# Designs tried in a protein design chat: VH-VL binders against c3mjb8. Part 6

Target 1, 104 residues: c3mjb8
Amino acid sequence: MRIKNKIKKRIIELIELAYITARKGDLELAREYIKLAEMYSRKGRIKIPLKYKRMFCRKCYTPLITGVTERRRIRSKILIRTCLICNWQRRYVLSRNKGSNKEN
Below, E stands for the ipSAE of ESMFold2; O stands for the ipSAE of OpenDDE; V2 stands for 0.75 times the mean of E and O plus 0.25 times the DockQ between their complexes.

## First folded at step 17 (VH-VL)

Design U3
Fold by OpenDDE, look of step 18:
Structure U3 (fold): chain C 104 residues (1-104), chain A 123 residues (1-123), chain B 107 residues (1-107)
Amino acid sequence: as target 1 above (104 residues)
Amino acid sequence: EVQLLESGGDLVQPGGSLRLSCAASGFTFDDHAMSWVRQAPGKGLEWVSWISGSGYSTEYADSVKGRFTISRDNSQNTLYLQMNSLRVEDTAVYICAREDYDFWQGYYYFDHWGQGTLVTVSS
Amino acid sequence: DIQMTQSPSSLSASVGDRVTITCRASQSIRSWLAWFQQKPGKAPKSLIYAASSRQSKVPTQFSGSGSGTDFTLTISSLQPEDFATYYCQQSYSTPYTFGGGTKVEIK
């Protein structure tokens, strides 16, 4: 249990670091951090919290930064997030609560 | 209601140390990244440090790197700034700011600020 | 680091006037720009985020525009309570940086 918590901490730290790194302009290094985080997740059998999963493209591992690596559009009460690196799209049903949307 | 209350400001000599606190209330503390911003007397705003909601990631202005440490206790809803090796140019009102996230647009931004606490570094 | 150049540093205006404050970034920050209001001895107040999104409970006379490197805060009709110092801030990347501020004074 203690080890799992440490691994989870590292996963989150890596994702946060990736996001910061990407915002500083180093997308390649940022992607490597995400890949590493995913590896830890798989090996440790630790689920990445949804909050952090939403911070990067699950297809190409690029941190999603609005206007840089991501485009967001709202159409018919659906939020469409497009990765500008690989064009991968995710859809979210709009709700009043921030971050509580169901992924489609 | 969101409230941020800074404390710990004092008069210290150059080379001295000081620890600031920011007590947060009215929101889920660990959901928000926090920053310290300072304002020298009669001057503009300067970002000092940032910490993620989890507390696992931190960022610092070059002017304070190696001297200041930002931390948080999410169980106590408190943000801290440990300031070591203080310099005269560190004299300022230190303000804590909450960073929010707009999920629909995808932006992080400061949405709430404390009143600040005055730190004076003087010989 | 991203430098934020704000202009003017100060201006005098009357109640009812249209006021425009500009902010220029040294590089493109897309729409990662915020505007704040500060009165003497008071905490800063967030006005605009994402270049043009108004914060909750912010009066309608405040509006933000721009993208990339050039941004504008507009007060369509200056109210008595609007006399203050305004700051722009880029949230594109750390270190976060602020403009030098614009003091809006009574004419």
Scores: ipSAE 0.904, ipTM 0.949, lowest interface PAE 0.5, mean pLDDT 95
Fold by ESMFold2, look of step 18:
Formats: sequence, C-alpha cells, structure tokens
Structure U3 (fold): chain C 104 residues (1-104), chain A 123 residues (1-123), chain B 107 residues (1-107)
Amino acid sequence: as target 1 above (104 residues)
Amino acid sequence: EVQLLESGGDLVQPGGSLRLSCAASGFTFDDHAMSWVRQAPGKGLEWVSWISGSGYSTEYADSVKGRFTISRDNSQNTLYLQMNSLRVEDTAVYICAREDYDFWQGYYYFDHWGQGTLVTVSS
Amino acid sequence: DIQMTQSPSSLSASVGDRVTITCRASQSIRSWLAWFQQKPGKAPKSLIYAASSRQSKVPTQFSGSGSGTDFTLTISSLQPEDFATYYCQQSYSTPYTFGGGTKVEIK
C-alpha cells in the first residue's frame, strides 16, 4: 500500500503543479505535467480523484482556468465547460447549489 | 466545524527565528491549499505565502522570499511557517487561511480564517 | 504585481444608508475578486468571492458586482453591526494582493 500511496501522491502533485504552471502562462509545460500524471495513473492503475480530473481538459490536457483557458455557462442545472484552447465541451448535472445551508 | 488555530507567536529580536503552527480540524486538510496572511498593527492585510494541498508547490511574497518557508504535515493536519532572519517590519498578527473551490463557478477563494498569532520583532 | 486601489479609505454613514465601496485592479483580473469584512480585534470574515457570489451565511444586504478592473461592494441598508473595515483582494495571480481597506463608521 506504501508504493501505491506514493504514486497517488505524485499524480496529485503533478496536477497541482500543472495548474500553477498554466496560471503563470506556460500552457505547453502544464500539458506535459498532466500527460505525465495520466501516465502514472495508467501504469499504477490508480484512479485520479474527481477533484483533480476536473482541473484539466480531457481532450487536450490544458489546465482549465475560469475566464482564461475555459468558459463556463449554466443552463437549467447543467454546467457547460468549454476549453478555449481546443473547444471541447463537457456537461455536468448539478443537483445542489453551492453555499446552500439548511438550519433545521 | 471548520477550525484553524494558530500558535507560536512570540517576542523576538531582529535576526531571530520563529516557527508558527496552524492546527486544522473539521475538514479534509490535504484537499485544501493554505495561505499565511499578516497584518501589522493598525495596517491592512498582506498575503505572505501559499502552499498547495499536497504540499508540493509553494509561493511567497517578495518581502519574505528566502527568509520564510511554508510547509504542511498532512498526517497531523498542521500548517507551518518557519521564519528566519526576522526584521522589525515582520511584526504582525499572522493568520492562516483555508482556500476552497466553487466548482459551479470555477473559482478558488479564502473561505475560513484563523484567529491569528502575534509576532513582535523588536530590539 | 497587480495593484488593488480601494476607495474611499473611510466613510461615515447612518443606519439604513446605502453604502458603496469601489476597488480597481491595475490590470484585468476577470472575476477573481473577493471582499472581506474585519471588525476591530477580529479575524477577517469572507463576504464575497468571484466578484458577486455571497459566502454562506452572509447577510443579504451585502452584494458585489463588477468584472475586469472595476468592482463594487454594496451594503444596501447599513446595520449597526456593519461597522468594520472592508478589503478587496484579487486571486488572479500570485502574489495575491489586497486593497488598502475602507473603514465604515456608523454615525
């Protein structure tokens, strides 16, 4: 379990680094970090947590930065994300609004 | 239920060192990037440093680069700030802040703040 | 570095007044802007993120607007507990930077 845990940590580190690298404007290097993270995931048979899978375009591997490398539109509880680099779209069904708190 | 508690603030002389801690509870610590923000007496807020959820990536304000080191121990749910070569200008309340993400809109933001710990640098 | 210019530096208003605080970025930050409230001797409290999104449990008199370089925090009807200093902050790029603050004094 130790080796698999180390590989998972490396995958997460690479995706975090890719996002920061893209925010600094180096999209080519950022994509290379994502590709490497994907390679570790496949080789180690380790699922990338959903949070991190959603940080980059699944077609071109560009980290998705709102208003910079992606556009977001919300239509009737559906979030549509468009990669501004390759125009790939992905749709998400949202069942709860963020920030909604119930006091019983 | 999210709680951030800073400790380690003290009175130190210029050139001295100090290590601050921020104990986190009530959330999955390694899912969140963290920052230190400071406020000199009677002054505004100044961002000091940032660390990614994994602890791998860090960023620093120019005023502290080379002197301060941010780190985290995700097994202990604790954020640290090692401060070396302290200057009078580093006198401030140091506050840790949690970064969260709104997936619906796609923005990171500070959503919780600790109470702060006072560092006084005086000869 | 992205400079955040906040105006006014202070103001006085009566309970029930509409208060407007502005924040200007030295370059476009899209909507990567947050507003914080800080009362004397207390930690900052997050009010608004993404320029206009109200944080959980933040009273409805607080609203944010703007994009690009010009942003506004509005307190639609000032309450006695709204005496505080307000800060804007950009999170578009590091170093993250804050405005100089606006002290709101209740008459």
Scores: ipSAE 0.757, ipTM 0.880, lowest interface PAE 1.0, mean pLDDT 91

## First folded at step 18 (VH-VL)

Design V2
Fold by OpenDDE, look of step 18:
Structure V2 (fold): chain C 104 residues (1-104), chain A 123 residues (1-123), chain B 107 residues (1-107)
Amino acid sequence: as target 1 above (104 residues)
Amino acid sequence: EVQLLESGGDLVQPGGSLRLSCAASGFTFDDYAMSWVRQAPGKGLEWVSWISGSGYTTEYADSVKGRFTISRDNSQNTLYLQMNSLRVEDTAVYICAREDYDFFQGYYYFDHWGQGTLVTVSS
Amino acid sequence: DIQMTQSPSSLSASVGDRVTITCRASQSIRSWLAWFQQKPGKAPKSLIYAASSRQSKVPTQFSGSGSGTDFTLTISSLQPEDFATYYCQQSYSTPYTFGGGTKVEIK
């Protein structure tokens, strides 16, 4: 349990670091951090919390930064997030609470 | 109501150390990244340090890197700034700020600020 | 680091006046720009984020515009309580940086 918690911490840290790194303009390094985080997740059998999963493109592992690597649009009460690197799209049903939208 | 209350400001000599605290209330503390911003007397705002909601990631301005340490205790809803090797130019009101996230637009932004606590570094 | 150049540093205006403050980034920050109001001895108050999104409970006379490198804060009709110092801030990347501020004074 203690080891799993450490791994989980590292996963989250890597994703956060990736996001910061991408915002600084190093997308390649950022993607590597995400890939590493995913590897830890798989090997450790630790689920990445949804909050952090939403921070990167699950297809190309690029941190999603609005206006840089991501475009967000609202159409018919659906939030559409498009990765500008690989064009991968995710749809969210709009709700009143931030971050509580259901993924489609 | 969201509240941020800074404390710990004092008069110290150059080379001294000081620890600031920011007590947060009125929101789920660990959901939000936090920053310290300082303002020298009669001057503008300067970002000092940032810490993620989890506390696992931190960022520092070059002017304080290696001397200041940002941390948080999410169980106590408190943000900290350990300041070592203080310099005269570190004299400022230090303000804690909450960074919110707009999920619909995808932006992080400061939405709440404390009143600040004065740190004076003088010989 | 991204440099934020704010202008003017100060201006005098009267109640009811239209006030415009500009902020220029040294590189494109897309819409990662915020505006803040600060009164002497008080905490900064967030006005605008994402270049043009008004914070909750911020009066309608405040509006933000711009993208990329050039941004503008507009006070359509200056109110007595609007005399203060205003700052722009880029939230595009760390280190976060602020404009030098604009003091709006009574004419």
Scores: ipSAE 0.907, ipTM 0.953, lowest interface PAE 0.5, mean pLDDT 95
Fold by ESMFold2, fold request of step 19:
Structure V2 (fold): chain C 104 residues (1-104), chain A 123 residues (1-123), chain B 107 residues (1-107)
Amino acid sequence: as target 1 above (104 residues)
Amino acid sequence: EVQLLESGGDLVQPGGSLRLSCAASGFTFDDYAMSWVRQAPGKGLEWVSWISGSGYTTEYADSVKGRFTISRDNSQNTLYLQMNSLRVEDTAVYICAREDYDFFQGYYYFDHWGQGTLVTVSS
Amino acid sequence: DIQMTQSPSSLSASVGDRVTITCRASQSIRSWLAWFQQKPGKAPKSLIYAASSRQSKVPTQFSGSGSGTDFTLTISSLQPEDFATYYCQQSYSTPYTFGGGTKVEIK
């Protein structure tokens, strides 16, 4: 397998593990997994796929779990996600269809 | 059209092993997490195991942990359940289910189900 | 593990009736709650996720409500095709767990 493909798989695995870990309540370990995934992404110059990039808080690296570590609301076709740990917000422009893993 | 077709159910003795398959078609298989759910005859639904779309992470019900292994071959669009050390209480129809994601609300949910394959564990 | 207590376990109803099924979680699951329909010998059919969001092509007589620990599936006007068993399921934490089911029968 290509070296970049192997690194990309590791990045994805770490983000998935972080989400599972956060759902079990260990936010500290979950953040460490995200930090490691981001390090691999930067050093390897490999973009994190969009669906995984949106799984964690950009500021504090906490996995975003609806109703647990984040709040969501819609204002004028804009989804606003608020991290409940550090209050960081991110805005997404939405189409009329329900979202898939990928924004329209 | 999304289709999920289970196979490999059989009659086996207690302590035996069996491998189930779920053939997927009509969608990009590796984009979706998958689960096995079972239903004993005349009973309700019980979640058995989960695997991420990538195949890199898995979860198991306590009743099967250490005995069952979920896996997937994304190049063959196939989900598997390896069942070892089978017990009479594992007797059930085993059903594969596809998990989708609603980005708008931020929830994962089962959206499609197979018909199931019957596993009978009996002496 | 999060226990899901579903009630009633069965009920008898006529076409046109309003049917209400409840599901209670042993701890808060916020809105990580889904509802499924299953007819004998058939695969389950997904109805509701996120407590109140209808799945694609689910008829509008089905609605879900609730959050935290108490959830309700309502069939506003029972149709002939709605006689089935209904299950709730939490996906807040693993193991995912189902309610015991509610069988909706023809009077």
Scores: ipSAE 0.802, ipTM 0.892, lowest interface PAE 0.6, mean pLDDT 91
Fold by ESMFold2, fold request of step 19:
Structure V2 (fold): chain C 104 residues (1-104), chain A 123 residues (1-123), chain B 107 residues (1-107)
Amino acid sequence: as target 1 above (104 residues)
Amino acid sequence: EVQLLESGGDLVQPGGSLRLSCAASGFTFDDYAMSWVRQAPGKGLEWVSWISGSGYTTEYADSVKGRFTISRDNSQNTLYLQMNSLRVEDTAVYICAREDYDFFQGYYYFDHWGQGTLVTVSS
Amino acid sequence: DIQMTQSPSSLSASVGDRVTITCRASQSIRSWLAWFQQKPGKAPKSLIYAASSRQSKVPTQFSGSGSGTDFTLTISSLQPEDFATYYCQQSYSTPYTFGGGTKVEIK
């Protein structure tokens, strides 16, 4: 129980570090952090929380930073995020309440 | 209503220590990253430190690295700043700020600020 | 570190005037820029984020524009409550940095 909690904390820390690292311009190291977090998740069978899954490209593992590594478009109340590194897209149906548009 | 209330500011001598607190209410605290920002009397704003909502990652301004430690207790909805080896130039009002996220546009930004707590470093 | 240069440092204007404040980043920050208002003895108030997105309940005379390195805050028609100091801030990377401020005074 304690071991799973420590592994989950490490997974989250790695994803947060990856985002910070990518913002400083080192995308290669950032991807290494994400790959390691994904490996811990698979090996330990610990789900990555949705908030953190949405922080990186699921195809190339690049952290997604608006205007830097990703582009965002809204069409018919669907958010389309495009990874600028590998062109992978993900789509989200958006809430009508803008003040409550928190990612869960 | 979102509320941020800082406390712990005091008059201290150079080399001294202080611990600042920021009590949060009216929102789910661990969903939000937090920062400390300071303002010297008559001067502009200077970012001091940042901590993620989880508390697992932190960042510091170079001027405070090694001397200040940001932390949080998510069970008590409280943000902290441990300030060691204080210098005269650390004199400022220290303000905690909540970082919100606009998922629609994909930007983080400060949306709520406390009133601040005054730290004076003087002999 | 990313330096934010804000201009002018102060200005005098009358109620009803259009005011433009500029902010320049030392490198591209895309649209990771915010504007804050601060009145003497008070906490900052968030006005604009993402260069041009107005925070909720911020009056419509405030607008932001720009991307990359050059940004502006425009107050289309100054109101008596708009006399304050204004700061820009980048959140592209840590350390987050602020401009030096622009004090808007009544003429």
Scores: ipSAE 0.800, ipTM 0.889, lowest interface PAE 0.7, mean pLDDT 91
Fold by OpenDDE, fold request of step 19:
Structure V2 (fold): chain C 104 residues (1-104), chain A 123 residues (1-123), chain B 107 residues (1-107)
Amino acid sequence: as target 1 above (104 residues)
Amino acid sequence: EVQLLESGGDLVQPGGSLRLSCAASGFTFDDYAMSWVRQAPGKGLEWVSWISGSGYTTEYADSVKGRFTISRDNSQNTLYLQMNSLRVEDTAVYICAREDYDFFQGYYYFDHWGQGTLVTVSS
Amino acid sequence: DIQMTQSPSSLSASVGDRVTITCRASQSIRSWLAWFQQKPGKAPKSLIYAASSRQSKVPTQFSGSGSGTDFTLTISSLQPEDFATYYCQQSYSTPYTFGGGTKVEIK
């Protein structure tokens, strides 16, 4: 396996671990995992897949857990995700087709 | 149509080993986390293990930690459960379950289940 | 670990009856609660997720409510095919845990 692939694997693993850790109630450790993942991404020049980028707040690096660290609301066909830790918001335009959306 | 088909259940002695498989079809396998859930005869449901879609992260119930290993081969759309040091209390129907994600609400949840495969541990 | 206490363990009802099953979590799980139906010799069937969201193709007589620690599954009008065992499950954190189950029997 190429070095970049190994790094990418580690990045994804860290993000997944962060999400699980946050759900277990340790937000600080979870944030550290995310920060580490971001560092690996930056140093390795490896892009984090969108699927995993959506699992944490890009501003404060907190995993986004609905009802704990995140609030989601739909208004006027726009999905608004709010980080409850730093109040960072991300908006998604809802598409006509189920499961599809446009990130703003 | 989503299908999950478990196999590998057998009769084994205490201390023995067994490997279960769950063949998935009808969906993009690596997009979904998977779990094993077991049900002892006449009893309720018990979560056993979880694995992320990527296969890089796993979780285990304390009752099986150190003895069971969950894994997946995304190229073959197959989920596995390696069971070592089996105990009588491990006797159960083992069911694989798909964990879906509702992006609009932000929840993960089980939405599809296999029929299960029977594992009997007896001397 | 989060303990899920389900009640009652069993109940008898007739077709057309309103049936209520409750589930209590040992700690707040917000809305990370699911309900399942299981018939003898069959795999579980997913009914409700996120405490109150009905899964696709689930009949409208099934509804879920609650948040935090107390949750309820309601069958507004029991149908012949609804006689089964029902389970709640918290999906808040691993280890995932299930309630003890409620067997709905015909009166």
Scores: ipSAE 0.916, ipTM 0.957, lowest interface PAE 0.4, mean pLDDT 96
Fold by ESMFold2, fold request of step 19:
Structure V2 (fold): chain C 104 residues (1-104), chain A 123 residues (1-123), chain B 107 residues (1-107)
Amino acid sequence: as target 1 above (104 residues)
Amino acid sequence: EVQLLESGGDLVQPGGSLRLSCAASGFTFDDYAMSWVRQAPGKGLEWVSWISGSGYTTEYADSVKGRFTISRDNSQNTLYLQMNSLRVEDTAVYICAREDYDFFQGYYYFDHWGQGTLVTVSS
Amino acid sequence: DIQMTQSPSSLSASVGDRVTITCRASQSIRSWLAWFQQKPGKAPKSLIYAASSRQSKVPTQFSGSGSGTDFTLTISSLQPEDFATYYCQQSYSTPYTFGGGTKVEIK
């Protein structure tokens, strides 16, 4: 399953490149990187790790950058992330064990 | 306890090469992106380079691009900076820094710094 | 790239004083701003990230505020151990850039 490991590496690399590209302001190229990563994931039946799934909008594939491409609001220990490109929202229940990556 | 220990700083002539190391301990190394930051004697801080936790992606300041290479060995918990074609203006204390992520607020930030290693470029 | 203008470049104050240090970005960086403390011969120490979030173990006299282009670090009651140089840093875009520093002298 060495081929599957190489495909997973490519998926992760593409998502990282997409985030870097989006921070430089090129959202169209960044979306193309995410679409390619999703294609490799689907073709290879390889799950994208949760850390990387949380880096982009699952509807429009825009990398999510706080205050730039997404808005974050906290309501009663619920984090609401809103994509500023397509207005899709995702909700996260926050607890001591589910909060920031600091509680790993 | 998070520790970052730089080594490899030395006196080198212009045009020379040097490889810096940053030994990491007290945390899961490959979960964190890392940077090199430098400080010339008596001057402020300048970001040099960045590498993702996976090691798959990197960024460089324009002043070092093409001459410096950041890398990491996640099996040995070590960050590296290969410096080639050194110039007098590269003289500085080089400091490694760990980048953490606050998922609640959605920000990356430096949370731990090493003490640094001095690189002097002079004839 | 994004220029960070920090003021004042130095100041002198008495123990117990309220001290305010400002940092201005050449364009909006939203809240992608951090503050660091550095004592002579020592590594930087992280104080504030996300403009206003205090790092773990940072004493409560330190607070940050601002968004967009204008940011402030406040030391509510200056202590003798707060003598240091303070830097702001933006992480909105690469290259990451730092302010020129503010040297705080106790007296």
Scores: ipSAE 0.821, ipTM 0.897, lowest interface PAE 0.7, mean pLDDT 91

Design V2
Fold by OpenDDE, fold request of step 19:
Structure V2 (fold): chain C 104 residues (1-104), chain A 123 residues (1-123), chain B 107 residues (1-107)
Amino acid sequence: as target 1 above (104 residues)
Amino acid sequence: EVQLLESGGDLVQPGGSLRLSCAASGFTFDDYAMSWVRQAPGKGLEWVSWISGSGYTTEYADSVKGRFTISRDNSQNTLYLQMNSLRVEDTAVYICAREDYDFFQGYYYFDHWGQGTLVTVSS
Amino acid sequence: DIQMTQSPSSLSASVGDRVTITCRASQSIRSWLAWFQQKPGKAPKSLIYAASSRQSKVPTQFSGSGSGTDFTLTISSLQPEDFATYYCQQSYSTPYTFGGGTKVEIK
């Protein structure tokens, strides 16, 4: 249980670091951090929390930064997030309460 | 109501150490990244340090790297700044700021600030 | 590091005036720009984020515009409570950096 918690911590740390690194302009290194985090997740059988999974493209492992590697558009009450690197898209149904989306 | 209350500011000599605290209330503390920002007397704002919501990732301004350490205790809803090897130029009001996230647009931004605590470094 | 150049450093205006403050980034920060208001001895107050999005409870006389390197804060009709110092800040990447500030004084 202690080892699992340590691995989970490392996974989260890598994802956070990847996001910061990408914002600094090093997308390649950032992607490597994400790949490493995914590897740890798979080998350790540890699920990545949703809030962290939403920080990167699940297809190409690029951290999603608005205006740089991601575009967000709202159409017909649907939020469309597009990865500008590989064009992967994810759609979210919008609720009236912005706070409720943060809790999911 | 979101509240941020800084404490720990004092008068210290150059080379001294000081630990600042920021007590947070009115929100889920671990959901938000936090920063320290300082303001020298009569001057503008300067970002000092950043810490993720989890506390696992930190960032520092070059001016404080190796001397300052940002940390947090999410169980106590408290942000900390350990300041070592203080210099006269570190004299400032130190303010804690909450970084929120707009899911619809995808931006992180400061939305709440504390009143600050004064740190004076003088011989 | 990204340098933020804010202008003017100070200006005098009257109640009801239209006030414009500009901020220039040394490189493109897309829309990762925020504006803050600070009164003497008080905590900064967040006004605008994402270059043009108003924070909660911010009066409608405040508006932000711009993208890339050039940004503008506009106060359409200055109110008595709006006399303060204003700062821009890039949130594009760490280290976060602020403009030098603009003091809006009463004429």
Scores: ipSAE 0.915, ipTM 0.956, lowest interface PAE 0.4, mean pLDDT 95

